# VH-VL binders against NAD kinase (nadK), part 166

Target 1, 268 residues: NAD kinase (nadK), of Syntrophomonas wolfei subsp. wolfei (q0aze0)
Amino acid sequence: MKIILVNNRFKENTEKKAQEIAGQLSALNVEVIIDNGLDEPYAGTVDFIMVLGGDGTMLRAARRYGQRAIPVLGVNMGTVGFLSNIEINELAEYLPLILREEYSLEARMMLEVAVFQQQSLLTRVFCLNELLLRSNSPRMLSFALEISGQKLEPYRGDGLIVSTTTGSTAYSLSAGGPIADPQLDAFIVTPVASHIINKRPLVVSPEREISLHLLEEREAIIGIDGQIKMDFGAENRVLIKRAPHPLLMVNLKAKPFFTSIDRSLQRQ

## First folded at step 13 (VH-VL)

Design AA35 (from AA1 with heavy chain S106T; framework fv_bermekimab)
Fold by ESMFold2-Fast, scan of step 13:
Structure AA35 (fold): chain C 268 residues (1-268), chain A 123 residues (1-123), chain B 107 residues (1-107)
Amino acid sequence: as target 1 above (268 residues)
Amino acid sequence: QVQLVESGGGVVQPGRSLRLSCTASGFTFSNFGMHWVRQAPGKGLEWVAAISYEGSNKYYAESVKGRFTISRDNSKNILFLQMDSLRLEDTAVYYCAKDHLWFSRTSYGMDVWGQGTLVTFSS
Amino acid sequence: DIQMTQSPSSVSASVGDRVTITCRASQGISSWLAWYQQKPGKAPKLLIYAARTLQSGVPSRFSGSGSGSDFTLTISSLQPEDFATYYCQQANSYPLTFGGGTKVEHK
C-alpha cells in the first residue's frame, strides 16, 4: 500500500503531524509520500490520499490528484469545514479500517477549466468548488455567458460564479446561490451584484459546456477555488465543463450533509 | 496570411448538383465555426449554412434545407457545401466565412471571408 | 425566422457628414447584432459585433448602439473610404439573417 500525505507547509503543526503519521504508517509497512505543496505532484501510482488540514488543503489535493480516481480522506486539524470526514485525534481509531480498505466512497463532481488568451491555451486546471469571474476595479463588467451554444442576454455587474454542487456552500452561497445536495451533479451559475436586479442563479446540467468572455475591456480576474488567481481581459476566454473523473471522497464516519449545513448556518 | 479560398463554382443546369470547397490557411481551422453566405447579383447578403468547429452541429437557411449539406475536414482545413437539386434562385456568389470566436457552438459574427465563387445557370 | 429591416435602403452623403443607419428585428435579439461593410466587388468586412463592440482595426468613427429589437450604426464623420453598402445581421439564433443593406453613396 502506498499513501500520499497532503499537508500545508505554512502551518508548522501540520508538517510535524505528517511526519508522525508517516512514521506510524512506515512501521506498518506502508510506503508514504509527503506532499507539502513545494514540489510537483507525485507522478507515481498510489493507493490512497490522506489530506491533513482544512478545506483549503483538500481543495489543493483535489486539483493535484482528484482526476486519478484514488480514494481521498480529509482529516481535520482544528478548522471547521465541509470537506473533512474525521478529526486528527480520531485517526488512530480509524487507521486499521483505512489499511483494510473498509470504507465507503462518495463521488464529487469537479470542474475542468480551460483559460485561453488569444486562442492559445493559457492554463487547464481542475477544481472542486468553483470558478469566479469578478471585476478588479469600481467599474462593472459587461460579459457574455454561453451555455452549450446558447447565448444568454449579456451580463452587466461585478461578475459570475460557476460552481459544482460541492461548491454551493462556498462563494456561490455568499453571492446568493442555492445550497445544493452534493449527491446531485450540476453546475450552479450565480451572478455577483448584477445590474439587472432580478437576474437569478441557474442550475444547469453537468453535461453542458459553459463559456465566458468580456464584451468590453475591463480589469477583471478569475479565481479558481479561491486559490488560483489570473488577470482576465477582453482577449481572454474561459471554457468550463465537467471534469473526466469525480473526486472520490472517503467516508469512515457518518457526516450528514444537511445537519452539518444547519450547524454551520447557526454559527454565522 | 489568414485566408479563405473558395472553389467549385461554375455554370450548372437546373436540377443538377455542385460541390463547393473552401480552403483555410493562416489560422487554426478546427477552432472555429464556419459559414456559407451567398449574394445574388445586385442583391443583399443571405446566410446559407453553418457548421460548428468540431462538426457536430449543422444549421441551414429554410430555402436550402434538404437540398444543401455542409461538412468539414479539419485534418485538411477544408469546408464543403454539397448543393443538390439546384434552382435558378440559387444563382449567387457563394462566400465562405469564419466565425469570430474560437470554440463556440454559436455565432458572434463573421470576421474572415473568402473572395467568393460564382454559381450561375445555363438554359 | 427573425426578419431584419434596415432603413434607409440608400443615403446620399458628403465627406464629413454624420450617417445613421437603423436596423429593426422582428423579435427580440438581445444584443446579438453584427454590422458589416461591403465595397463593390469585395467580400464583407466585420465592423461591430454584440451591437456595440468594435472589431479590431475598425476606426472609432464607427459606433453601434441599441438592444432588443432596435439598433443603430453611426459614422460620426464620413471619410472617402466609407462609401459602401452596410448590412446588419442577427446572431441571436439560427437561422442567421441579414438586413437588406444600406448603400452610402456620394451626393
Scores: ipSAE 0.628, ipTM 0.809, lowest interface PAE 1.6, mean pLDDT 90

Design AA36 (from AA1 with heavy chain S106N S107Y; framework fv_bermekimab)
Fold by ESMFold2-Fast, scan of step 13:
Structure AA36 (fold): chain C 268 residues (1-268), chain A 123 residues (1-123), chain B 107 residues (1-107)
Amino acid sequence: as target 1 above (268 residues)
Amino acid sequence: QVQLVESGGGVVQPGRSLRLSCTASGFTFSNFGMHWVRQAPGKGLEWVAAISYEGSNKYYAESVKGRFTISRDNSKNILFLQMDSLRLEDTAVYYCAKDHLWFSRNYYGMDVWGQGTLVTFSS
Amino acid sequence: DIQMTQSPSSVSASVGDRVTITCRASQGISSWLAWYQQKPGKAPKLLIYAARTLQSGVPSRFSGSGSGSDFTLTISSLQPEDFATYYCQQANSYPLTFGGGTKVEHK
């Protein structure tokens, strides 16, 4: 069995814990690869991915490995989030189940984001939560949104979010989007500070293709899962569709999504 | 240099057929939708037909529907307009024009135009 | 079909004048309107699309406004090269339709 341990390169306690866990797994004849984010993703075949950290570390792991159809387990090391399944102090208890492959998988849709400069593909990335288009100046944006060949009335405001259902509790929620059951597949399209009074979030089929481009020269950026940031101008276009493979999240312990989000909203 | 060059216009008799061609250079032809627009002498612009960048979707003005056929050959960078059952009302300069946006099934505007080719009639 | 009505059909203007051309759609077309300039014997040139987006290379004295059914093209300070015929064109749905044109004339 070969396992990738993904950790946060900026957390010293996470590095130390990853080494401890790697030693423990090696003693059980498991081959371990450590990915602390500093280098390119491991290119070889692996059987399992263990993410040590919070939601941000899971988002990085999903971007790097999510399209490989490999089980991914989120192990929380401090801050409780929505993407971890067990706590680090529970790992020893669940490790035998992991090694015997005695767990269920939850499929989470991902976005495929293609960014063009004129007709040339600049980059193609996958993400678990969302793509954000936003103004990077006091001036509002004017941009076109196309959904599966339908040209919507131009948007004017600070930006737009195209989110997965998993991303419904992330930036989309802060911008006024609905909370979605992460087991459903859908795109959520949420305006950011729209200057048009009746622009509402849209929930659309995951088979839709979405595209965005600016209608006026403005300082804008696109953000992907809050981790990738790129300048976006009038010569750029972004195309968004469902990624070919969902992220396969390991479920070892029941995590009550609806009561957890309800509690979080009470604290806000 | 980005350009479109129309050819195939001329003097025809009513009821006959004529095929117009538009050769594209200086841009990736297969990435853009294409249009035919005509203008009768001393008159305004009239949109005639359009074809999507991959060639699967075609659109026509009511005045030419059933008589004109738009097509393209992406391997040769050529746009065609097959004009059947020509009428005196089809007398015009015919322009080909390129969609502004690449890889889109939606129309925003036509940013590159040819110089046009004249179609006129004799007795 | 969506009908596009331009007014005026012609306007006489001098260099330095502000020129305003109006275009009215027979039904709502959101902001999906383009403006073209055509000089005698020449092909049209795209000036503006999406009602107000200036095409690259077009001078900033040209501006567009409006949404829904009523649209305006403004030339803030007319230059000698601006004497031409201007056309609006709805980009909302096929079949595409042009306005009748507005000729901007000397004198």
Scores: ipSAE 0.641, ipTM 0.833, lowest interface PAE 1.8, mean pLDDT 90

Design AA37 (from AA1 with heavy chain S106D; framework fv_bermekimab)
Fold by ESMFold2-Fast, scan of step 13:
Structure AA37 (fold): chain C 268 residues (1-268), chain A 123 residues (1-123), chain B 107 residues (1-107)
Amino acid sequence: as target 1 above (268 residues)
Amino acid sequence: QVQLVESGGGVVQPGRSLRLSCTASGFTFSNFGMHWVRQAPGKGLEWVAAISYEGSNKYYAESVKGRFTISRDNSKNILFLQMDSLRLEDTAVYYCAKDHLWFSRDSYGMDVWGQGTLVTFSS
Amino acid sequence: DIQMTQSPSSVSASVGDRVTITCRASQGISSWLAWYQQKPGKAPKLLIYAARTLQSGVPSRFSGSGSGSDFTLTISSLQPEDFATYYCQQANSYPLTFGGGTKVEHK
């Protein structure tokens, strides 16, 4: 068995814990690759991915490895969140199940985001939560949205979010989007501070292609999972579609989504 | 240099057929929707037909629907307009034009135009 | 079909004049309107798309405004090269339709 351990390089205790776990796994004849985010993603074949950290670390792991159809387990290191399945102090208990492949998988859709400058592909990124287009100045944006080749009425406002169902509880929620069952495959398109009062979030088929471009030169940015930031101008265009593979999340213990979100909302 | 060059125009008899071609150079033809627009002598512009960048969607003006067929060959950078059952009312300079936005299946405006090819009728 | 009505059909103007051309759609077309300039014997040239977005290389004296069904093209200070026929064109839905044109002529 070969396992990738993904950790948060910005937390000293997480790096130490990753090394400790790697040692324990090696003692059980498991080959371990550590990914702390500094190098390119490991290119070889692996059997399992273990993410040590909070939701942010899981988002990074999903962007790097989510398209490989490899089981990914979120192990919480003390940061509360939605994407971890077990706590670090439970790992020893569940490790025999991991090694025997005795767990279920939950498929989570991902976005494929292609950003162009003119007709040249600038970057292609996969993400688990969302793409955010937003103004980077006091001026509101004017932009075009296409869904499956159909132009909608131009948007005027601070921006737009194109989210997965997993991302429905992230930025899309803050912008007024619906809470979606993460087992549902759908795009959620949520306006950010629209100047047009009746602009509503849209829930559309994951088979549709979504495109965005500016109609006026403005300072804007594209944000991906709240972690990647890119300048976006009138010479840029973004194309969004369902990624070829979902993220395969390991389910070792019951973590009921609806109870978790309900409690989170009650705290606010 | 970005250029569109029409060919295939000429003098034709009513009821006959004619095929127009438009050769593209200086841009990635397969990335853009394409249009045919005509203009009768001394008259205004009339949109005729459009085809999406990948070729899957085709649109026609009501006056030509069922008689004209738009098509494209992305491997050769050529746009075609097959004109069947030609009428005197089809007399015009025919322009091919590129839509503005790449990878769109909708239209935003036509930013590059050919010089036109004249279709006229013998008596 | 969406009918596009331009006014006036022609306007006589002198260099330095402000010229205004109006275009009205028979139904709402949002902001999906383009403006073209055509000189005799030449192909049209795109000036403006999405009602107000100036095409690259087009002088800033050209501007577009409007949304819904009423649109305006303005030339703030007419230059000798601006004597031409101008067309609006809706891009809201197929079939695409052009206005009848406005000829800007020497006084």
Scores: ipSAE 0.693, ipTM 0.854, lowest interface PAE 1.5, mean pLDDT 91

Design AA38 (from AA1 with heavy chain S106A; framework fv_bermekimab)
Fold by ESMFold2-Fast, scan of step 13:
Structure AA38 (fold): chain C 268 residues (1-268), chain A 123 residues (1-123), chain B 107 residues (1-107)
Amino acid sequence: as target 1 above (268 residues)
Amino acid sequence: QVQLVESGGGVVQPGRSLRLSCTASGFTFSNFGMHWVRQAPGKGLEWVAAISYEGSNKYYAESVKGRFTISRDNSKNILFLQMDSLRLEDTAVYYCAKDHLWFSRASYGMDVWGQGTLVTFSS
Amino acid sequence: DIQMTQSPSSVSASVGDRVTITCRASQGISSWLAWYQQKPGKAPKLLIYAARTLQSGVPSRFSGSGSGSDFTLTISSLQPEDFATYYCQQANSYPLTFGGGTKVEHK
């Protein structure tokens, strides 16, 4: 059995814990690869991915490994989040179940994002939460939204979010989008500070293709999962579709989504 | 240089068939939707048909629906218009035109046009 | 089908004049309108798309405005090379439709 431990190199607590866990797994004849985010993703085959950290570390693991159809377990290291399943203090209890492959899997859809400059592909990335288009100046954007060949009335405002259902509780929520059951597959399209009164969030089939481009030259930014940022201008275009494979999240412990989000909203 | 060149026009009799071709060069043909637009002598522009960049979606003006078939060969950079059951009302210069935006199945406007090929009927 | 009505059918103008051409759609087309210029014996040239976005290489004296059903093409200071026929075209939905054209002629 080969396991990748994903952690954040710049957090000493997670690095030390990763080494401790790697030692425990090695004693059980498990091969361990440590991914601290600095190197390229591990290219070999693995059986399991254990993510040590918060939601941000899970988002990175999903981008690096989510398309490989490998079980991914989130282990919380102190910051409560939506993407972890167990706490670090519970890991020893659950290790035997992990090693015997006695767990269930939740499939979470991902986005495939392709960013072009003119006709040339600049980058193609997969993400778990969302793509954000936003203005980077006091001037509002004017842009076209196309959904599977249908052009909507041009958007004027600060930007737009295209989110998965998992991402419904991230930036989309802050912009006024709906809370979606992550077991559903759908795109959520949420305007950011639209200056047009009738622009509302849309929930659309995950089989749709979504594209965005500017109708006027403006200073804009594309953001992906809050971790990748790049400039976006009138000669750029972004194409978004459902990624070929969902992220397979390990469920060892019942984590009721609606109760968790309700508590989060009540905290102010 | 970006260029479209039409061919296949000529003199036909009512009820016959004609196949128009449009050869593209200077751009990545397979990235763009393509259109046929016609103009009768001394008259305005009339949109005839369109095909998506992948070839999966086709659209026709009501006047030609069921008689004309648009197709493309992305490996050869050629757009076709098969015209069956031709009528006197089909007399026109036929232009092929490239849609403005890459990888779109929607139309934004036609930014590159050929010189046109004339389809006429015996007087 | 969406019917596109242009006015005027022709306009006589002199170099330096401001020329305004109007296009009306029979139903709402948002901002999805293009403007073309056609000179005798030549293919049309795209001037403006999305109602107001100027095509690269088109002089700044050309501008577009409007949304919904009413649209305008303006040439702020007519030049000798601008004498031509102008067409609007809706790109909102298939089938695509053109206006009848407006001929901008000398004098």
Scores: ipSAE 0.703, ipTM 0.858, lowest interface PAE 1.4, mean pLDDT 90

Design AA39 (from AA1 with heavy chain S106G; framework fv_bermekimab)
Fold by ESMFold2-Fast, scan of step 13:
Structure AA39 (fold): chain C 268 residues (1-268), chain A 123 residues (1-123), chain B 107 residues (1-107)
Amino acid sequence: as target 1 above (268 residues)
Amino acid sequence: QVQLVESGGGVVQPGRSLRLSCTASGFTFSNFGMHWVRQAPGKGLEWVAAISYEGSNKYYAESVKGRFTISRDNSKNILFLQMDSLRLEDTAVYYCAKDHLWFSRGSYGMDVWGQGTLVTFSS
Amino acid sequence: DIQMTQSPSSVSASVGDRVTITCRASQGISSWLAWYQQKPGKAPKLLIYAARTLQSGVPSRFSGSGSGSDFTLTISSLQPEDFATYYCQQANSYPLTFGGGTKVEHK
């Protein structure tokens, strides 16, 4: 068995805990690869990915490894979030189940984001939560949203979010989007401070292709999962579609999504 | 350097068929939707047909639906219009035109046009 | 089909004049309107798309405005090369449709 341990070296307790867990797994004859985010993703085949940290660490793991169809387990390290399944103090109890492959998998859709400079592909990124287009100045944007060839009335405002259902509780929620059951596959399109009265969030089939481009030159950026940032101008275009593979999340114990989100909203 | 060249126009008898071609150069043909637009002598522009950049979506004006077929060969950079059951009302200069935006399935306007090819009828 | 109506059908103007051409859609087309210029014996040239976005290389004296059903093309100071026929075209839905054209001719 080969396992990748994903952690964030900039969090004091995660690097030390990763080393401790690696030692425990090695004693059980498990080969361990540590990914602290600084190096390129491990290129070899692995059987399991264990993410030690909060939702941010899971988002990074999903972008690096989510398209490989490998089970990914989120282990919470004290940061309350939606993407972990067990707490770090429960790991010892569940480790035998992990090693015997006695768990279920939950498929979570991902976005495939292709960013172009004119007709040249600049980058292709996979993400779990969302793509954000936003103004980087006090001036509002004017941009076109196209859904499978259907052009909507041009958007005027601060930006737009294209989210997965998993991302419905992230930035889309803050911008007024709906809370979606992560078991559903859909795109959620949420405007950011639209100047057009009654621009509402849209829930769109995951089989559709979404594209965005500016209709006039503005200072804008696109953000992916709140972690990747790129400048976006009138010569740029972004194409968004469902990623070829979902992230396979390990489910070792029932996590009550709706009561968890309800509790989270009451804390704010 | 960006150029569209139409060919295949000529004199035809009513009820016959004609195939128009449009050869593209100087841009990546397979990235753009393409259109046929016609103009009868002394009259205005009339949109005829369109095809998506990958070829899967085709659209027609009501006046030609069922008689005309648009197609493309992305490997050869050629757009086609197969015109069947031709009528006197089809007399026009036929232009091919490139849609403005790459990888779009919608239309944003036609920014590159050929010089046109005339289709007319013997009396 | 969406019908596009242009007015006037023709306008006589002198160099330096402000010329305004109007286009009306039979139903709402949002901002999805393009403007074209056509000179005798030539193919049309795209001037404006998305109602007000000026095509690269088109002089700033050309401007577009409007949304929904009523649209305007303005030439702020007519130049000798601007005598031509102008067409609006809706790009909101298929089939695409053109207006009847407006001929800008010498006074």
Scores: ipSAE 0.684, ipTM 0.846, lowest interface PAE 1.5, mean pLDDT 91

Design AA4 (from AA1 with heavy chain L101V; framework fv_bermekimab)
Fold by ESMFold2-Fast, scan of step 13:
Structure AA4 (fold): chain C 268 residues (1-268), chain A 123 residues (1-123), chain B 107 residues (1-107)
Amino acid sequence: as target 1 above (268 residues)
Amino acid sequence: QVQLVESGGGVVQPGRSLRLSCTASGFTFSNFGMHWVRQAPGKGLEWVAAISYEGSNKYYAESVKGRFTISRDNSKNILFLQMDSLRLEDTAVYYCAKDHVWFSRSSYGMDVWGQGTLVTFSS
Amino acid sequence: DIQMTQSPSSVSASVGDRVTITCRASQGISSWLAWYQQKPGKAPKLLIYAARTLQSGVPSRFSGSGSGSDFTLTISSLQPEDFATYYCQQANSYPLTFGGGTKVEHK
């Protein structure tokens, strides 16, 4: 059995705990690969991925490993969030079930984002929450949105979010998008401060292809999961589609999504 | 250095067939939708046909539907127009043209054009 | 099919003049209109797409406006190289359709 242990090295507590857990797993004859974000993703085959931290660490793990169809378990390290399944102080209790593969999996769709410059692919990334296009200056953007070959009325405003259902509670929510059941597969397309009054969030089939490009040269950025930032200009174009594989999230403990989001909204 | 070069035009008899070719260079042909546009002598532009960048979607003007077939070979950077059952009203210079936006399944406008190839009829 | 009506069919102008060409669609086409310039014996050249987005390399004296069904191409100060025929073209839906053209000629 080989396990990748993903942690955030910028958190002293998380780094120390990762080393402790790696030692415990090694004592049980489990090979451990530690991924603290500094190196390229581990290229070999692994059986399981354990993420130590909050939602941000899970988003990084999903981008690095989510397309490999490997079970991923979120272990919370004190930060309240939506993507962890168990708490760190529960790990010892659940470890035997993990090693015996006695758990269920929830499939969470991911986005495949391809960013082009002129005739060249600049990068292809996978993400769990969303792609954000936004203005990086006080001036609003003018851009084209295409959904499976259908051009919509040009957008004018601060930007647009293309989100998974998992991402419905992240930036899309802040921009006025709907809360979606994460077990549902769909793209949620949410405008950011549109100057066209009738631009509403759209919920579309995950089989559709979405593309964006600027119609006027502006200072803009593409943001991915709130962690990757890229400049975006009129010579750029982004293509978004459903990623080939969903993220396979380990469920060891019932996580009541609707109760959790309801509680969170009472605090906003 | 981005260019399109049409060939295959000429003098033809009514009712016969003709195949036009358009060779692309200086850009990644497989990234763009392509069009055929014609212009009768002394007349305006008339859009004839289009093909998506991967070749799966094809569109035709009503006047040529059922008679003309657009196709492409992305490995050779060539666009074709197979013209069957030719009529006198098909007399025109035929231009091939590249759509403006890469990897689009729609059309935004045609930014690169060939020089055109003349299709005309003998008596 | 969407019919594109272009006016005027011709206009006589002098260098330095402001020239305005209009294009009307038989149904709504949003902002999906392109403008082309064609000189005798030459292929057309794209000037503007998405009604107002200037193609790279096209001089700023050319501008486009309009949305829905009514569109305008303006040349703010006509230059000698601008004497040509201009065409609008809707890119909203297939089949694509061109206007009849406007010839801008010397007075």
Scores: ipSAE 0.726, ipTM 0.875, lowest interface PAE 1.2, mean pLDDT 91

Design AA40 (from AA1 with heavy chain S107Y; framework fv_bermekimab)
Fold by ESMFold2-Fast, scan of step 13:
Formats: sequence, C-alpha cells, structure tokens
Structure AA40 (fold): chain C 268 residues (1-268), chain A 123 residues (1-123), chain B 107 residues (1-107)
Amino acid sequence: as target 1 above (268 residues)
Amino acid sequence: QVQLVESGGGVVQPGRSLRLSCTASGFTFSNFGMHWVRQAPGKGLEWVAAISYEGSNKYYAESVKGRFTISRDNSKNILFLQMDSLRLEDTAVYYCAKDHLWFSRSYYGMDVWGQGTLVTFSS
Amino acid sequence: DIQMTQSPSSVSASVGDRVTITCRASQGISSWLAWYQQKPGKAPKLLIYAARTLQSGVPSRFSGSGSGSDFTLTISSLQPEDFATYYCQQANSYPLTFGGGTKVEHK
C-alpha cells in the first residue's frame, strides 16, 4: 500500500505531525510519500491520499491528485471546515478500515479550467470549488459569457464566479449564490456586483462548456479556489468544463452537510 | 503573415456546379470558424455559409440552403464551398473569412478576409 | 431572419468632418453587432465587434455605440483613407445578416 500524505509546509506543527503519522504508517508496512506543497506532485502509482489540515489543504490536494481517481481522505487538524471526514485524534481508530479498504466513496465534481493567451494554452488547472473572474482596479469589467456556444447579454460589473456544487458554500455564497447539495453535479454561475438589473445566479448542467473573455481592455484577475491568481486581459480567454474525473472523497463516518451549513449561517 | 486565398471561381453555365477553395496560412486554421460571404457586382455584402472550427456545425443562408455545402480540411488548412444547381443570382465575388475568436461556437465578427474569387455566368 | 437597416445609404463629407452612420435591427440583438469598412475592389475590414469593441489596429477616431435594436458608428474626424462603404452585421443568430451599406464619399 502506498499513501500520499498531504500537509501544509507553512504551518510548523503540521509538518511535524505529518512526519509522526508517516512513521506510524511505515511501521505498518505502508509506503508514505509526503507532499508538503513544495515539490511537484508525486508521479507514481498511489493507492490512497490522506490530507492533513483544513479545507485549503484539501483544495490543493484536489488540484494535484483529484483527477487520478484515487480515494482522498480529509483529516481535520482542529480547524473548522467542510471537506474533512474525521478528526486527527480519530485516525488510529479508523486506520484498520482504511488499510482493508472498508469505506464508501463520495464523488465530487471538479472544474477543468483552460486559460488561453490568444490561441496559446497558458495553463490547464483542475479545481474543486470555483473560478473567479474579478476586476483588479476601481473600474468595472465588461465581459462576454458563453454557455455551450450561446452568448448571454454582456455582463458589466466586478466579475463572475463559476462554481461546483462543492464550491456553493465558498465565494459563490458570499456573492449571493445558492447553497447546493454537493451530491448534485452542476455549475453555479454567480455574478459579482453586476450593474445590470436581473442578472441572477444560474444553475446549469455540468455537461455544458462555459467561456469568458473581456470585451473592453481592463485590469482583471482570475482566481482558482482562492489559491491561484493569474492576470487576465482582453487577449485572454478561459474555457471551463466538467473535469474528466470527480474527486473521490472517503467517507468513514456520517457528516451531516445541511446541519453543518445551517449552524454556520446562524452564527452570522 | 495571416492570409486567406480563394480559388475555383470562373465562368459557369446555369445548373452546373463549382467548388470554391480557400487556403489559410499564418494562423492555426483548426482553431477558428470560417465563413463564405458574397457580393454581387455593385451590390452589398451577403453572408452565405459558416462552419465551426471542428467542422461539426454548419449554417447556410436561405438562398443557398440545399444547393451549397460548406466543408473544411483542417489537416490541409483548406475551406471549401461546393456550389450545386447554380443560378444567375449566384453571380458574385465570393470571399472566405475567419472568425475573430478562437475555439468558439459563438460568432462575434470576421477579422481576416481573402481577396475574393469571381463567379459569373455565360447564359 | 433578422433584417438590418442602415441609414443613410450615402453621405458626402470632407476631411475633418464628424460622420455618423446608424443601423437598426428588426429585433433585439443585445450588443452583438459588428461594423466593417470596404474600399472599392477590396475585401471588407473589421472595425468594431460587440457593438463598441474596437478591433486591434483600428484608429481611435472610430467608435461604436448602441444596444438592443439601434446602433451607431461614428468617425470623429474623417481622414482621406476613410472614404469607403461601411456595413453593419448582426452577430446574434444564424443566418447572419448585413445592412445595406453606407457610402462615405467626397463632397
């Protein structure tokens, strides 16, 4: 059995804990590869991915490994989050189930984001939550949105979010998007501070292709999962579609999504 | 240098067929939708047909539907217009033109045009 | 089919003049309109798309405005090379349709 252990190198205690857990797994004849975010993703065959940390660490793991159809387990290190399944102090209890492959998997859709400069592909990124197009100056953007080759009326405003259902509780929620059951597959398209009356969030089929480009020269940024930033100008275009593989999230114990989100909303 | 060059025009008799070609150079042909636009002598522009960048979607003006067929060969950078059952009202300079936006099934405008090829009749 | 009506059919102007050409769609086309310039014996040249987006390399004296059904192309200070015929084209839906053209000619 080979396991990738994903942690955040910039949190001093998580690196120490990762080494400790790696030692425990090694003692059980499990080969461990540590991914602290500094190196390229591990290229070899892997049986399981264990993510130590909060939602941010899970988002990075999903971008790096989510397309490999490998089980991914979120292990919470004491932070509040939606993407972990068990707590760190429960790991020893559940480890025998992991090693015997006695768990269920929940499929979570991902976005495939292709960013072009003119006709040249600049980058292709997979993400679990969302792509954000945002103005990087006091001036609002003017941009075109295409859904499966259909042009919508031009958008004028601060930007747009294209989200997965998993991302419905992230930036899309803050911008007025709906809360979606993460077991559903859909794109949620949420405008950011639109100047056009009746520009509403859209919920569209995950089989559709979404594209964005600027209609006026402006300073803009593309953000991916709140972790990747890229400049975006009139010579850029972004194509968004459903990623080929969903993230396969390990379910070892029941985690009530709706009760958790309801509680979070009542705290604010 | 981005360029489109039409060929295949000439004098034809009513009811016959012609195949027009448009050779593209200086850009990645397979990334763009392509169009045929015609202009009768001394008259305005008339859009004739379009084909998507991958070749799967085709569109025609009502005046040519069922008589003309647009096609492309992305491996050779060539656009075609097969013109069947030709009529006197098909007399025009035929231009090929490139979509402005790459990888799009939506249309915004045509940014590169060829110099045109004349189709005329000896009736 | 969407009908595009241009006015005027011709306009006589001098270098330095402000020239305005209008285009009306028979139904709403949002901002999906392009403007082209054509000189005698030459292929058309794209000036503007999406009603107001200036094509790369086109001089800033050209500007477009409008949305829905009514659109305008303006040349703020006519230059010698601007004497030509101008066409609008709706880009909203197939079949694509052009206006009848406006010839800008010397006084």
Scores: ipSAE 0.679, ipTM 0.849, lowest interface PAE 1.5, mean pLDDT 91

